# VHH binders against Sulfite reductase [NADPH] flavoprotein alpha-component (cysJ): the designs that were tried, part 21

Target 1, 215 residues: Sulfite reductase [NADPH] flavoprotein alpha-component (cysJ), of Buchnera aphidicola subsp. Schizaphis graminum (q8k9d3r237to451)
Amino acid sequence: YKPAVATVLLNQKITGRNSTKDVHHIELDITNSNIVYTPGDALGVWYQNSSQLIKQILKLLSIRISDKVKVKDKIITIFEALKKNFELTTNTKHIIQKYTDVTQNKFLKKIISDNKKLNNYVKKTPLLKMIYDHPKKLSSQQLISILRPLKPRLYSISSSQSEMNDEVHITVGVVKKQISGTIHLGGSSSYLSQFLKIDDSVKIFVEEKSNFRLP
Below, E stands for the ipSAE of ESMFold2; O stands for the ipSAE of OpenDDE; V2 stands for 0.75 times the mean of E and O plus 0.25 times the DockQ between their complexes.

## First folded at step 13 (VHH; framework vhh_7pa5_2)

Design d3 (from a4 with S52D G53S D56G; at its last look DockQ between E and O 0.61; V2 from the best seeds 0.00; counts 0 for: pae E 2.04 > 2)
Fold by OpenDDE, look of step 13:
Structure d3 (fold): chain B 215 residues (1-215), chain A 120 residues (1-120)
Amino acid sequence: as target 1 above (215 residues)
Amino acid sequence: QVQLVESGGGMVQPGGSLRLSCAASGFTFSDYAMSWVRRAPGKGPEWVSDIDSSGGSTSYADSVKGRFTISRDNAKNTLYLQMNSLKPEDTALYYCAKETYEWGEGYFSWGQGTQVTVSS
C-alpha cells in the first residue's frame, strides 16, 4: 500500500479521569489526500518507535546510538533504523531463534529446543523482556538482522466520509505495563496517543473491511 | 469477520429504562473484553462501560454509575447494557465494541450502533 499523508486534528481521551483504561479518539485531516473510505473500513497507520524504547534496547545490547548500519541500500544510524524501519514490540519464534543464534544463550537454547516451551515463551515474552532477561553485547548489524521490518497497524475507522468528507476518525486503546525492570508500551498505540501532536503528519492508507456502519 | 449488531434502542421519557443488546459473531466472544461507547449529537465519543472476558469485572463512567449495568452471556455471544433512570443527556447513538490488546496495541471493533433518545 502506498501511504497518504494525513494531519492530526484531535487527540482526545474518551475514558474518564479516574479510569484505569486509556482510550483515545483521534481525528485526522485527509483533505490533501485521495483517501476514500466507507464505514467498516480499516485505517492503516505507519508508526514510529519511541526513542525511550530504542535507547533501552541499545543500552542492554551495548550498542551506541550513533553506530552506522546498512538498511537495504542506505547507511543510517542504528537509532534512525530502529525508529522507522523495524518492529520492536512484537516477539516471534523466528526472532527468538535468531537472538539465540547470535547470543548463544543457554537458557534460550533450551527454550527453542522444545516446541511447547517456545510456544509458551513467545506468548509471554515481549522482545524487550527477552533482551532484558538475556542481555548480550551485539553489533548494530547483528541487531537489525534479528528484527522484523516495521509494519503498519490497522484500526477500525469510526467515522463516515459522507458526513466527514475531509476527516477520518479512529479509536486507539493504550496499555502501559511493567515488565521486569522496564515499562512496555505498544508501538503504534503509544505513537498515536502519546507522541503525535496536533498538526503532526502521519502516513496512512485504507484497507476495505466492511462489517459495520458508523456515523 | 468480526460482526457486532446492537439493538434495543428507542425513545423513552426521562426516568425511563432501556436494555441494549449486542450480538457478536466472527470471533471467540468469551476471549475478549467488551465495551459500550456512545456518541451524542455534536459531541465526541464517550466511553460508557466495559466488562472483562469472563464477566467478573466491570467499570463505568462517572456519568452513568448507579444507573447503568453492563453484563454478558458468553454462551449466547451477547453483550448487554441495562439503562435505568435515563436522562436527556443520555441521548446518543450507542455502540458495542470489541477490545483487542496485543503488547500494548489497542484495537477496537465497533457495531453500527443503536439510537437512544430520552425526551419528554
Scores: ipSAE 0.462, ipTM 0.795, lowest interface PAE 0.9, mean pLDDT 91
Fold by ESMFold2, look of step 13:
Structure d3 (fold): chain B 215 residues (1-215), chain A 120 residues (1-120)
Amino acid sequence: as target 1 above (215 residues)
Amino acid sequence: QVQLVESGGGMVQPGGSLRLSCAASGFTFSDYAMSWVRRAPGKGPEWVSDIDSSGGSTSYADSVKGRFTISRDNAKNTLYLQMNSLKPEDTALYYCAKETYEWGEGYFSWGQGTQVTVSS
């Protein structure tokens, strides 16, 4: 793919204020990006994790925000590493296994020993909830070893370049959950819905439709 | 490959009725919520209505509530929008959409749309 930077032209909630659904229409300016797309292509978007989520995780694991870690030969703060480099919302069987190994948590050991229990736990338990329920002091490097690299999210393109040559449009659904009094949002959906403002830059790429499958 | 094909649009007088259909293929239709979204001339998209995977729960924009009815036939893989008491402001291109929600992330797949014109 060919990464490019787009500028936000519009970020509009298209469901009513009283609706139970929160859906955003986002228009991006690609005038100077050399981006071309055809019907059925998807737009890949790199997102950033919220500072609130990062701080909450670090507090639960007794990690200082300024602690340093090695990421691909660079030494950066754990805060910087978590903001752009790692998935913080999705949970997987592999992540649960790693967290269990590092923490030696007895409850989680029982979960991972039974495939049905593990399957059910993965479906019900976002990463933050697992950490909240089973906190442990970790080093910054231990945390990094558990996490998966951040992957861009793919969105169906809702515009036609033949009609809107200089723009690409996407639609983002936002689901809010409360975990211990904190609103929990998806990593990409919260970035796109809450933090993107008109004139902000967004890193994007086009995924050809033959390689594109929605989740 | 997800495919959504809308039909049933056309011209109608104010106060008239139309029924839109959306034929779905390339996925297990009964597993997904569906929605109707419209785009009026010179305007951005407007969420019109949605329906859960079973058909048991529906929602409507205030502008269409009481006039439009969304429904689905999971045996025929078809989504419907019955539009009654049509007004000139209902003139728009109407899109059928498949909704996918995972881990707080919401994604949409679109049809090509069917034109509804309320005039004359």
Scores: ipSAE 0.531, ipTM 0.817, lowest interface PAE 2.0, mean pLDDT 86
ESMFold2 (binder alone), look of step 13: mean pLDDT 83; pTM 0.830

Design d4 (from b4 with T100I; at its last look DockQ between E and O 0.58; V2 from the best seeds 0.00; counts 0 for: pae E 11.3 > 2)
Fold by OpenDDE, look of step 13:
Structure d4 (fold): chain B 215 residues (1-215), chain A 120 residues (1-120)
Amino acid sequence: as target 1 above (215 residues)
Amino acid sequence: QVQLVESGGGMVQPGGSLRLSCAASGFTFSDYAMTWVRRAPGKGPEWVSDISGSGDSTSYADSVKGRFTISRDNAKNTLYLQMNSLKPEDTALYYCAKEIYEWGEGYFSWGQGTQVTVSS
């Protein structure tokens, strides 16, 4: 995933004012990149997690935002680590198992002991919800050991390079949902739609024609 | 692999009608809401209409309300857009789009589009 740097040219909502959907059209300048793409390709985008989500998680786990943590060969704050290096929006069986191990939560132990229950739980319970329902004081390092590394998100390219030359366009759906007592925000979608502004830089790459799936 | 193939576009006079189709494959069609989006020359994409997976809910842009009707046949894996009382402003490339959502990550898969031209 060697990314190139692009510049935001436009971020425009394309859904109606009264629409329940929030969809954004984003135009990126790729003039200073060697990016080449054809219709049908996907654009990979490296996003950052929202500060709000990070703070919510850390509060639930009684972790200070300034706590230091080791990530690979670097020592950084837990806030920075969660901002740039780990996924926070997606829950997995593996994460549930690890979280259960560190928390020793009795409810989750019952869940992971039954494959059917676990399958159902993972489908219905995002990471924040799991933590919200079963909070436990953790160390910053324990949290990092549970989480998955942040991966770029893929978006269908909605432009033709032959026509646009130094631009690439994508369409992004924004998600914001109330789940229990917490707000679930899309990681990449919120980053692209709400946090990324004109003239901002974003790391991107092109993935050639393949099955359009989130990594 | 998700495939969306639009058809039914063409050239019509103002006040005319067209019916667009979108053939979908590579996924369980009925599980997903579907969307029509259009792009006029020199303009950004515009949301036109969407329909729920079951077809029981529909929505329209203000610019097309009362003139366009979205529908689907889940048995045929096909999305439709009936366009009546067409105007020159409706001239655009029309795309069929599938929404993909996974825990807060939302994006659309697009087809190649079908051209609609409304001109005297």
Scores: ipSAE 0.019, ipTM 0.322, lowest interface PAE 5.4, mean pLDDT 87
Fold by ESMFold2, look of step 13:
Structure d4 (fold): chain B 215 residues (1-215), chain A 120 residues (1-120)
Amino acid sequence: as target 1 above (215 residues)
Amino acid sequence: QVQLVESGGGMVQPGGSLRLSCAASGFTFSDYAMTWVRRAPGKGPEWVSDISGSGDSTSYADSVKGRFTISRDNAKNTLYLQMNSLKPEDTALYYCAKEIYEWGEGYFSWGQGTQVTVSS
């Protein structure tokens, strides 16, 4: 798909002050993007990881924020690499396996050797929590070798282009997961709800008829 | 193949009542919290109500508290919204959505929803 750039027109929490749900309505200006969509399409959004999350991970792994790494034949700081290129919130079996291999952590070795424990651990343990519980000094290159590339997130489009010809609207529920009394936020939902401001640019694409891609 | 199909909309006079249904298939319905969202003409979506997978925890937007009741029948895989004392401002397209408890979560909407029109 060809990415386009949209401008934020509105970012509004639509749940009440006393609601346990945090849901945002987001309106994007697509006038100059040549984007066309129909009902049932989804909007793909490239998000950025928060600076706070990046700094927490780097501190736990004893990596200097200014260290350099190679990403796709470019030499950039580890901070720049983590901000736009890698997933930092979602944990996967692959990430757990690689982290275990690099760290040689005995607890995690037991987890990955038992399929039931691994499945349960993946569901309950975001990436930051795993690193927090099992810190280790790593090189910057080791860190990015563990991580998965950042994937755009798909959101159902809540507008009609026949009614909103120059705009696309999405509804975003903020992902919060409480682990041992600590709240962990989703990467994309927190970016869209908390850090994206009026007049910011965001990279998007349209995935046609996302209903054909549901199980 | 996950499907959510809304029904039960229609035209009703102010003060009237309607019961919306959302038929669910393609997933274990009782495992998921469900949500009603509405969209009035020319406005963005408004969250209306949530219900837990078991049905024992509910919440409502201030604009509908005391008038609307969310419920579910897990044996029939059906979500409901009982709407009483309807007002013209309740006129909207109503969607049901399956809640997702994964990273990068958003609300799902399937198709066109069910239209509720409150007018004489």
Scores: ipSAE 0.000, ipTM 0.303, lowest interface PAE 11.3, mean pLDDT 79
ESMFold2 (binder alone), look of step 13: mean pLDDT 81; pTM 0.817

## First folded at step 14 (VHH; framework vhh_7pa5_2)

Design e1 (from b6 with A33D; at its last fold request DockQ between E and O 0.79; V2 from the best seeds 0.81)
Fold by OpenDDE, fold request of step 15:
Structure e1 (fold): chain B 215 residues (1-215), chain A 120 residues (1-120)
Amino acid sequence: as target 1 above (215 residues)
Amino acid sequence: QVQLVESGGGMVQPGGSLRLSCAASGFTFSDYDMSWVRRAPGKGPEWVSDISGSGDSTYYADSVKGRFTISRDNAKNTLYLQMNSLKPEDTALYYCAKETYEWGEGYFSWGQGTQVTVSS
């Protein structure tokens, strides 16, 4: 499995000024790819995490941007690792548990000891918020051990290749959440809508409408 | 599996009316915001209208405000779009969309669309 490279052709907000929703129509050029799709398929997008988000997390954890970590048998900076290899916007019970183990945070210990509390906490608390509320000095390696690998986001394709030929279109909702002093943005939605510009490249793949599973 | 099936489209004269329906299945209908999006020939998609899961909040594009009414029947798992005073510029393929939001991401599931043609 290898993703193809597409180029951003258009990013257009399709909701009006009076809308509270921020929805974007995105057109990607797939001319130089072998991408084939039919209506009903999904487009997988390999996004990159925000530099701002990464810096915020690292600052809270007192980790240097240039610190080195081993990822997939490669030595890279923690910044690069967080940029491309790990999810930062999705919190899970497992992440909370691991973070609690590493930090020995008393509050989080109480949370993980009660299933109801944990269920509520994970639903309402993004990773950044958890770290923000309970910062602790960590090593880069500790941070990596807590996080899970970045997974692509799947968008229902909103175009027909028979009509568009070398283009694929998706619709992306951008959600900005203010949670007790921190701002939470979706990893992929913010990447596509705010960080990518016209002519920028993005890694994509097509997930057919079937029992397809990512490897 | 999520399924959305639009119906009610057709050809009408300017000033006419149509009522679109979207039959939803495969998910708890009332838990999700629903929307209508249209695609006119040669133009990009336009967010026409949306309605909250409970139906207590609605939105209309300026282009359709006062003419279109979005509604839903959660007991019937059906989304509606009443279109009055139709204009030629309303000609488009109209899609029903299920809106899913999680972890700051907004995703949309689509029906196959229903064609609306306004012409004299």
Scores: ipSAE 0.900, ipTM 0.969, lowest interface PAE 0.5, mean pLDDT 94
Fold by ESMFold2, fold request of step 15:
Structure e1 (fold): chain B 215 residues (1-215), chain A 120 residues (1-120)
Amino acid sequence: as target 1 above (215 residues)
Amino acid sequence: QVQLVESGGGMVQPGGSLRLSCAASGFTFSDYDMSWVRRAPGKGPEWVSDISGSGDSTYYADSVKGRFTISRDNAKNTLYLQMNSLKPEDTALYYCAKETYEWGEGYFSWGQGTQVTVSS
């Protein structure tokens, strides 16, 4: 990766008011970044989890925002760790199993003991909902032991440098779901569409076409 | 791998019709919503229309309602846009897009586009 910093120039919802879809066209200024891209390349974005989501999770787990954790070889607050280092929206079978092992939750033990129930649960249950339904006091170190490392998101580049030398454009779909009193947003899509403002900086890189695969 | 190839563009007089096609490969076509997005010269993108994987739900931008019809043939892995009563403001490069959604994240795969020019 050749990491660079871009500046947000434009964030425009391109789906109409009558659409059930929320799609944003985002233009980033890459002047002085030394970034070169070709058609078919992807733009990698390092996103940050929202403070609201972090605080919700920490409250449900009875963890103080200022608690310290070891991440790789650094000691930082749990808040900073969750903000930049861990996935907080995606749920997986592995995460569900680890959360169950750490919490010893009786309901979740039944879920993980039956592969059909586990398959169905993981499809329907975002991470926040699992924690909301089954809260438990955890240590900060226990929490990060169950989470997956944050991975940058790859967006197909929708611009051409032959037409726009100093810009890169991406298209971001946003999904907002309400599940049993909790609101669930994508980590990267909400960061790009809702929390970053015009003129804010975004950490990016280019993934060349032959290496690029959409999730 | 994912490949989208648009065709059927061209020059047409106002009031004319064109049918765009998008040949899809490299994925299970019927599993994904598909869309048409257009870009007029020097303008930002405009979301024209979308269709569900099964084909039973559609959306149209106000600018094209009643004139354009999106459809898909899942047996042929092909997306279509029938464009009737074309106007000069419909002149644009038209892109086919594959929509991918996971955990609130939405991603798009694009074709190279097909040019539609509506001029007297």
Scores: ipSAE 0.739, ipTM 0.908, lowest interface PAE 1.1, mean pLDDT 89
ESMFold2, look of step 14: ipSAE 0.605; ipTM 0.865
ESMFold2 (binder alone), look of step 14: mean pLDDT 83; pTM 0.830
OpenDDE, look of step 14: ipSAE 0.807; ipTM 0.938
ESMFold2, fold request of step 15: ipSAE 0.020, 0.037; ipTM 0.460, 0.502
ESMFold2 (binder alone), fold request of step 15: mean pLDDT 84, 83, 83; pTM 0.835, 0.829, 0.832
OpenDDE, fold request of step 15: ipSAE 0.892, 0.892; ipTM 0.968, 0.967

Design e2 (from b6 with S52D G53S D56G; at its last look DockQ between E and O 0.63; V2 from the best seeds 0.00; counts 0 for: pae E 3.9 > 2)
Fold by OpenDDE, look of step 14:
Order: structure tokens, then C-alpha cells, then sequence
Structure e2 (fold): chain B 215 residues (1-215), chain A 120 residues (1-120)
């Protein structure tokens, strides 16, 4: 779907201070969009990766932020490419395999040779953690070849357009985990909860998915 | 498909009690944390209570602590909210929510909600 541009109206934590959960209610202005939705639909959010995460990854891999890379038919900086075009949080068997091929890391070779070990590793080890544990100097183009494209996250819509008219509301859970020396944050959840501010723009689309109905 | 159906709402006088139920289907109920969220008229949503998958850990908002009790019956795929000593400010639409966390992303599936009205 072609994304529309929405504006952040509100970002409010709805869990108490004594809660271990960090849940946010987010209201978006869709006045200048042709967005139509029904209660129970899902809102797709195109997030951007944090500058801090990007810099951390590049540092571990000894890549300059200003290096040029080819993404599809465009030449851009590796920083820009990682910011908008590639997923940096989740890990996959394919990514682990590619990274192992490029780095020739002995530990990872053992992991990928055992399906049970690989299944366990991919479930517990975010991309940053893998890189952190097994850093290797790479070219910017090598890094791009390993990563997968950024995909939007889908959130069940928690509002009714008949009531809200030019607004759409979502609920976002945020998790911050310390994983053996690294901090893991969700790509979209951290983007929505921490990086976006009131009046900022975000790319969104609507997809039919949820059965949630507001009265 | 995930389905959550709330029930047990109604109108009660201040000091009264209600017991909400949430019937879950379409997923392995015992694998997921569940929560109650409410929305009062003219106000934003409020996280009321949550319970882990086993029922061993619970949370309550300060506004309901000591009055509300969250519980679950995994054999019956049902979530409960016992509400005692109800106050007018507890008037809201109460939603049951399935919590899913993946790679730092928190997602929620909701029911249709059940209305609770506390009025003299």
C-alpha cells in the first residue's frame, strides 16, 4: 500500500510508574490523508532506525557513516540506507548465514551447522548482539548485502473514525532489554515512543486485520 | 483468528461489585499475558491490570489497587476482573487485551469491551 503522511498529536504512557510494562497510547492526525479505516483494522507504521543504533553497528564493523552504498538504483550514504531502508533489530537464520559467510566466524559456523542451535540462537540473539559478540571489519556494501529490507509494523487500531474523524489511535508496547552487554529495543516501538515527538510526521497505511470494535 | 469477548459489565451503585469475564479463543491462552484496559468518557485509555501467562504475577494501577483482582483460568481460556468497592470514577468501557511481545515490539489484540457504569 502507498503510505500516507500522518502527524503525531499525542504520545501518552498509559501504564503506571510502578508498572514494569511500558505501554503508550498514540494519536495521529490524518487530516491531510485519504486514510479510511474501520475499528479493528491495523495501522501500518513505517519507522526509522535510531541514529545511535546505526552508529553503534557501524563502529563495530569499522564502517564510516559517510561511505556510499548502492541501494536498488540509488547511491546514498550507509547511514541514510540504514536509517530508512533496512531492518536492524531482528535476526534471522538467513542473516546469520550471510554474516557467517562474510566473517568466517568459527563460533557462528558451529551454530549454523546445527539446526537446533541455530533455532535457539536466532530466537535469543538480536542483530546488534550478534555483531557485538562477533565484530568484523566489513565494507558498507557487504553490510547492505547481509541485511533485509525494513518492514512496517502493524498495530491494531484502537479508535473509531466515526467518532474521531481525522484521528487514528494505536497502542504500542515498548520493551527495553539488556542482553549480555547490549540494549535491545524494538525498531518501531522505540521509534514511536521515544524518537517521534508531537508534530512530527510518520508514514502510515491501513490494512484490514483486527476484529476490535469500539462502541 | 484471535477472539476476545468481554462480559459482566453493567450498572451498579457506588460501593457495589462486578465481575468481568473475557472469553479467549483462536490462540493458546496459557502462553500469553493478559490485561484489562479501560477508557472513560473524555479520557484516554488507562492500563488497569495485567497478569502473566501462568497467573503468578499481577499488576494493578494505583487507582484500583486493593479493590480489583485480576485472575485467569487457563483451562477455561478465561480472564477475570473482580471489581469491588466500585466508584463513579470507575465508569468506563473495559477491554480485555492479549499481549504479544516480539523483538521489543508490543502488540495488543482487543475485545469489543464491556460497559461498566457506577452511579447513584
Amino acid sequence: as target 1 above (215 residues)
Amino acid sequence: QVQLVESGGGMVQPGGSLRLSCAASGFTFSDYAMSWVRRAPGKGPEWVSDIDSSGGSTYYADSVKGRFTISRDNAKNTLYLQMNSLKPEDTALYYCAKETYEWGEGYFSWGQGTQVTVSS
Scores: ipSAE 0.796, ipTM 0.928, lowest interface PAE 0.5, mean pLDDT 93
Fold by ESMFold2, look of step 14:
Structure e2 (fold): chain B 215 residues (1-215), chain A 120 residues (1-120)
Amino acid sequence: as target 1 above (215 residues)
Amino acid sequence: QVQLVESGGGMVQPGGSLRLSCAASGFTFSDYAMSWVRRAPGKGPEWVSDIDSSGGSTYYADSVKGRFTISRDNAKNTLYLQMNSLKPEDTALYYCAKETYEWGEGYFSWGQGTQVTVSS
């Protein structure tokens, strides 16, 4: 990866006010980044999890936001760790198994013992819903042990550097759903479309097209 | 591996008609919503129209409503845009886009576009 920092120049909803879809055109300033891209490249974005989502998870697990955890070689608050370092929206079989092991939840034990039930549960149950339905007091380190590291998201680049050598443009769709009394937002899409403001910084990288194609 | 190939663009006079096609491959076309987006010279993108995976639900920007019709043929893996009563303002590079949504994350794959030029 060759990470760089870009500045938000424009964040515009491009679907009409009566559309059921919320799609944003985002323009990023890459001046002084030394980033070079060509058509077909993708833009990788390191997003941050929302404070609201973090607080909901910590409340359900009876964890204080100021608790300290070790992440890599640093000791930081659990709040900061969850903001930048871990996936909080996507649920996986691994996460469900680890959560079941740590909580000893009887319902989830039945789910993980049957691969068909587990497959269906993964498809229908985001991480927050699982925790909401099956809360338990955990330590901050137990929570970290359950979670997957944050993975940057890749977006197709919609601009040409030959036309705009100081900018990169992407298109981001977002869906807002209410699940189990909680509004569910995508991690990266909500960050890019709803929480980034003009002049904010975004950590990015370019994934070159030539690196995608061959085994 | 997703491939989207637009065709059917060209030069027409004001009031004319064109039908754009987008041939899709590399994915199960009938599982995905599809869109048309256009980019006029020197301007940002405009979301023109979209259609759900079954073809039953459509959207049109106010600028094209009543003049453009989106459709799809899931048996032929093809998306269409019928463009009637064309205006000089419709001059643009038209792209089809594949929409993917996962847990509130929206991703788009683009074709290379087909040029539509409306001029007397």
Scores: ipSAE 0.301, ipTM 0.697, lowest interface PAE 3.9, mean pLDDT 85
ESMFold2 (binder alone), look of step 14: mean pLDDT 83; pTM 0.830

Design e3 (from d2 with S52D G53S D56G; at its last look DockQ between E and O 0.62; V2 from the best seeds 0.00; counts 0 for: pae E 5.7 > 2)
Fold by ESMFold2, look of step 14:
Structure e3 (fold): chain B 215 residues (1-215), chain A 120 residues (1-120)
Amino acid sequence: as target 1 above (215 residues)
Amino acid sequence: QVQLVESGGGMVQPGGSLRLSCAASGFTFSDYDMSWVRRAPGKGPEWVSDIDSSGGSTSYADSVKGRFTISRDNAKNTLYLQMNSLKPEDTALYYCAKETYEWGEGYFSWGQGTQVTVSS
């Protein structure tokens, strides 16, 4: 799929003042994008990781922000690589296994040796918390080898082109709870909710829902 | 594969009551928080109410608090909104939403909506 560029028209918090959830309604201008969608389709968004999250990870791993790494065919700083090229919030069994192998952490070795413990750990432990609890000096290349490539995030579309033919609307939620001295922000949801401003450009695509039809 | 089907809308006189239902399928209903959101003609969405996965924690917009009650039946995979003392301002298309939160990221799935019209 190929990205189109949309412009932010509105970014409005819609949850109540006393909610622990921070939910935003976002309206995007898709004029001249050739995008066609129906309700129930998903909108894919290419996002950037927050500088705050990147700096915290690099500090915990004793990596200098200016270190160079090779990503695809380019040599760039580790900071730039993490901002646009890798997922930094999602933890997976693969990531935990790679981190354990690189760090030789005794606690994590017990976790990965028991599938039930590993399943529970993955569900409860975001990437930053794992690194915070079990820090280790790594090279920039070791860090890249552990991480997954950044993928666009999918959001359900709640608008209709028949009513809003030049717009697409999505709803994005963030739970703002601190983890071990830092605020844990979602990668895509914090990008959309807190950092995108009216008139900013964002790269998007439409993922049509799969439907089964009787013959 | 997620399917949310709202029902129970219709025309109601001011002061009347209505109960909305949302039948859910294609996911484990009891694992997810759920919401009701409404859109009046020509206006953006308005959050109405939400309920956590267990049904133990609920929240309401100020405009509906005391009049609307959100509930869920996890055995029947159904979300409800009991609307009492309805006013013309409650006229809107009401949507059921499935909430998914993972590492602080929110993903939402929407139903098609059910129309509520409050008029004489």
Scores: ipSAE 0.146, ipTM 0.584, lowest interface PAE 5.7, mean pLDDT 81
Fold by OpenDDE, look of step 14:
Structure e3 (fold): chain B 215 residues (1-215), chain A 120 residues (1-120)
Amino acid sequence: as target 1 above (215 residues)
Amino acid sequence: QVQLVESGGGMVQPGGSLRLSCAASGFTFSDYDMSWVRRAPGKGPEWVSDIDSSGGSTSYADSVKGRFTISRDNAKNTLYLQMNSLKPEDTALYYCAKETYEWGEGYFSWGQGTQVTVSS
């Protein structure tokens, strides 16, 4: 889907101060877009990765933020590439295998040699955690070759266009977990909840998916 | 496919009581945390209450604490909200929500909602 540009109108936490839940109501202005949606549709959001997360990863891998890399026939800095083009949170079997190949880490070699161990490891170990536990100096290009392209996240739309006209609303559950010395933050949820401010721009699209209906 | 069907709403006088139900299907109900969320006309959604998958832990918004009680019957795939001492400000469309968290993303699946109107 071709993304449209929306503007943040509101980002409000709808859970209490003492709640263990962190849920945000987000309102987006779609006036300058041709977006049409029905209650129950999903909103795709193109998020960006945290600068802090990027710096942490690069530091662990001894990579300079200013290093140049080639991404889809474009030369950009590794920082920009990680900011907009690659996922940095979710780990996969493929990523683990690639990282193992590059690092030649003995522990990870044992993990990938056993399907049960690999299945368990991928379920409980985010990318940052893997890198943190097994740091290795890499080139910028090596890092890019390991990572997956960034994909948008889908959220159920919690508004009616017939009522709101030029607005679309979503509800975002924020994830923050402590995992053995590292803090795991959701890529999209943290972007939406912590980084996007009023008047900021965000790339979005509509996909039919949700069964949510508003009167 | 995930389905959530709310029921039990209606019109009551201030001080009255209602019991909402949510029938869940299309997923393993006992594996997921559930929430009630409400939306008043012209306002954004407000989180009301949640309950963990086992039913052992619950939480409430300050606005409903002491008056509302969330519960679940995993054998019946049903979520409940007992609402006592209802106030006009409780008037809203009440939604049952399935909470899904997977590696940094929180997804909420909603039902159609049931209308609660508190008026003298």
Scores: ipSAE 0.078, ipTM 0.549, lowest interface PAE 2.2, mean pLDDT 89
ESMFold2 (binder alone), look of step 14: mean pLDDT 83; pTM 0.831

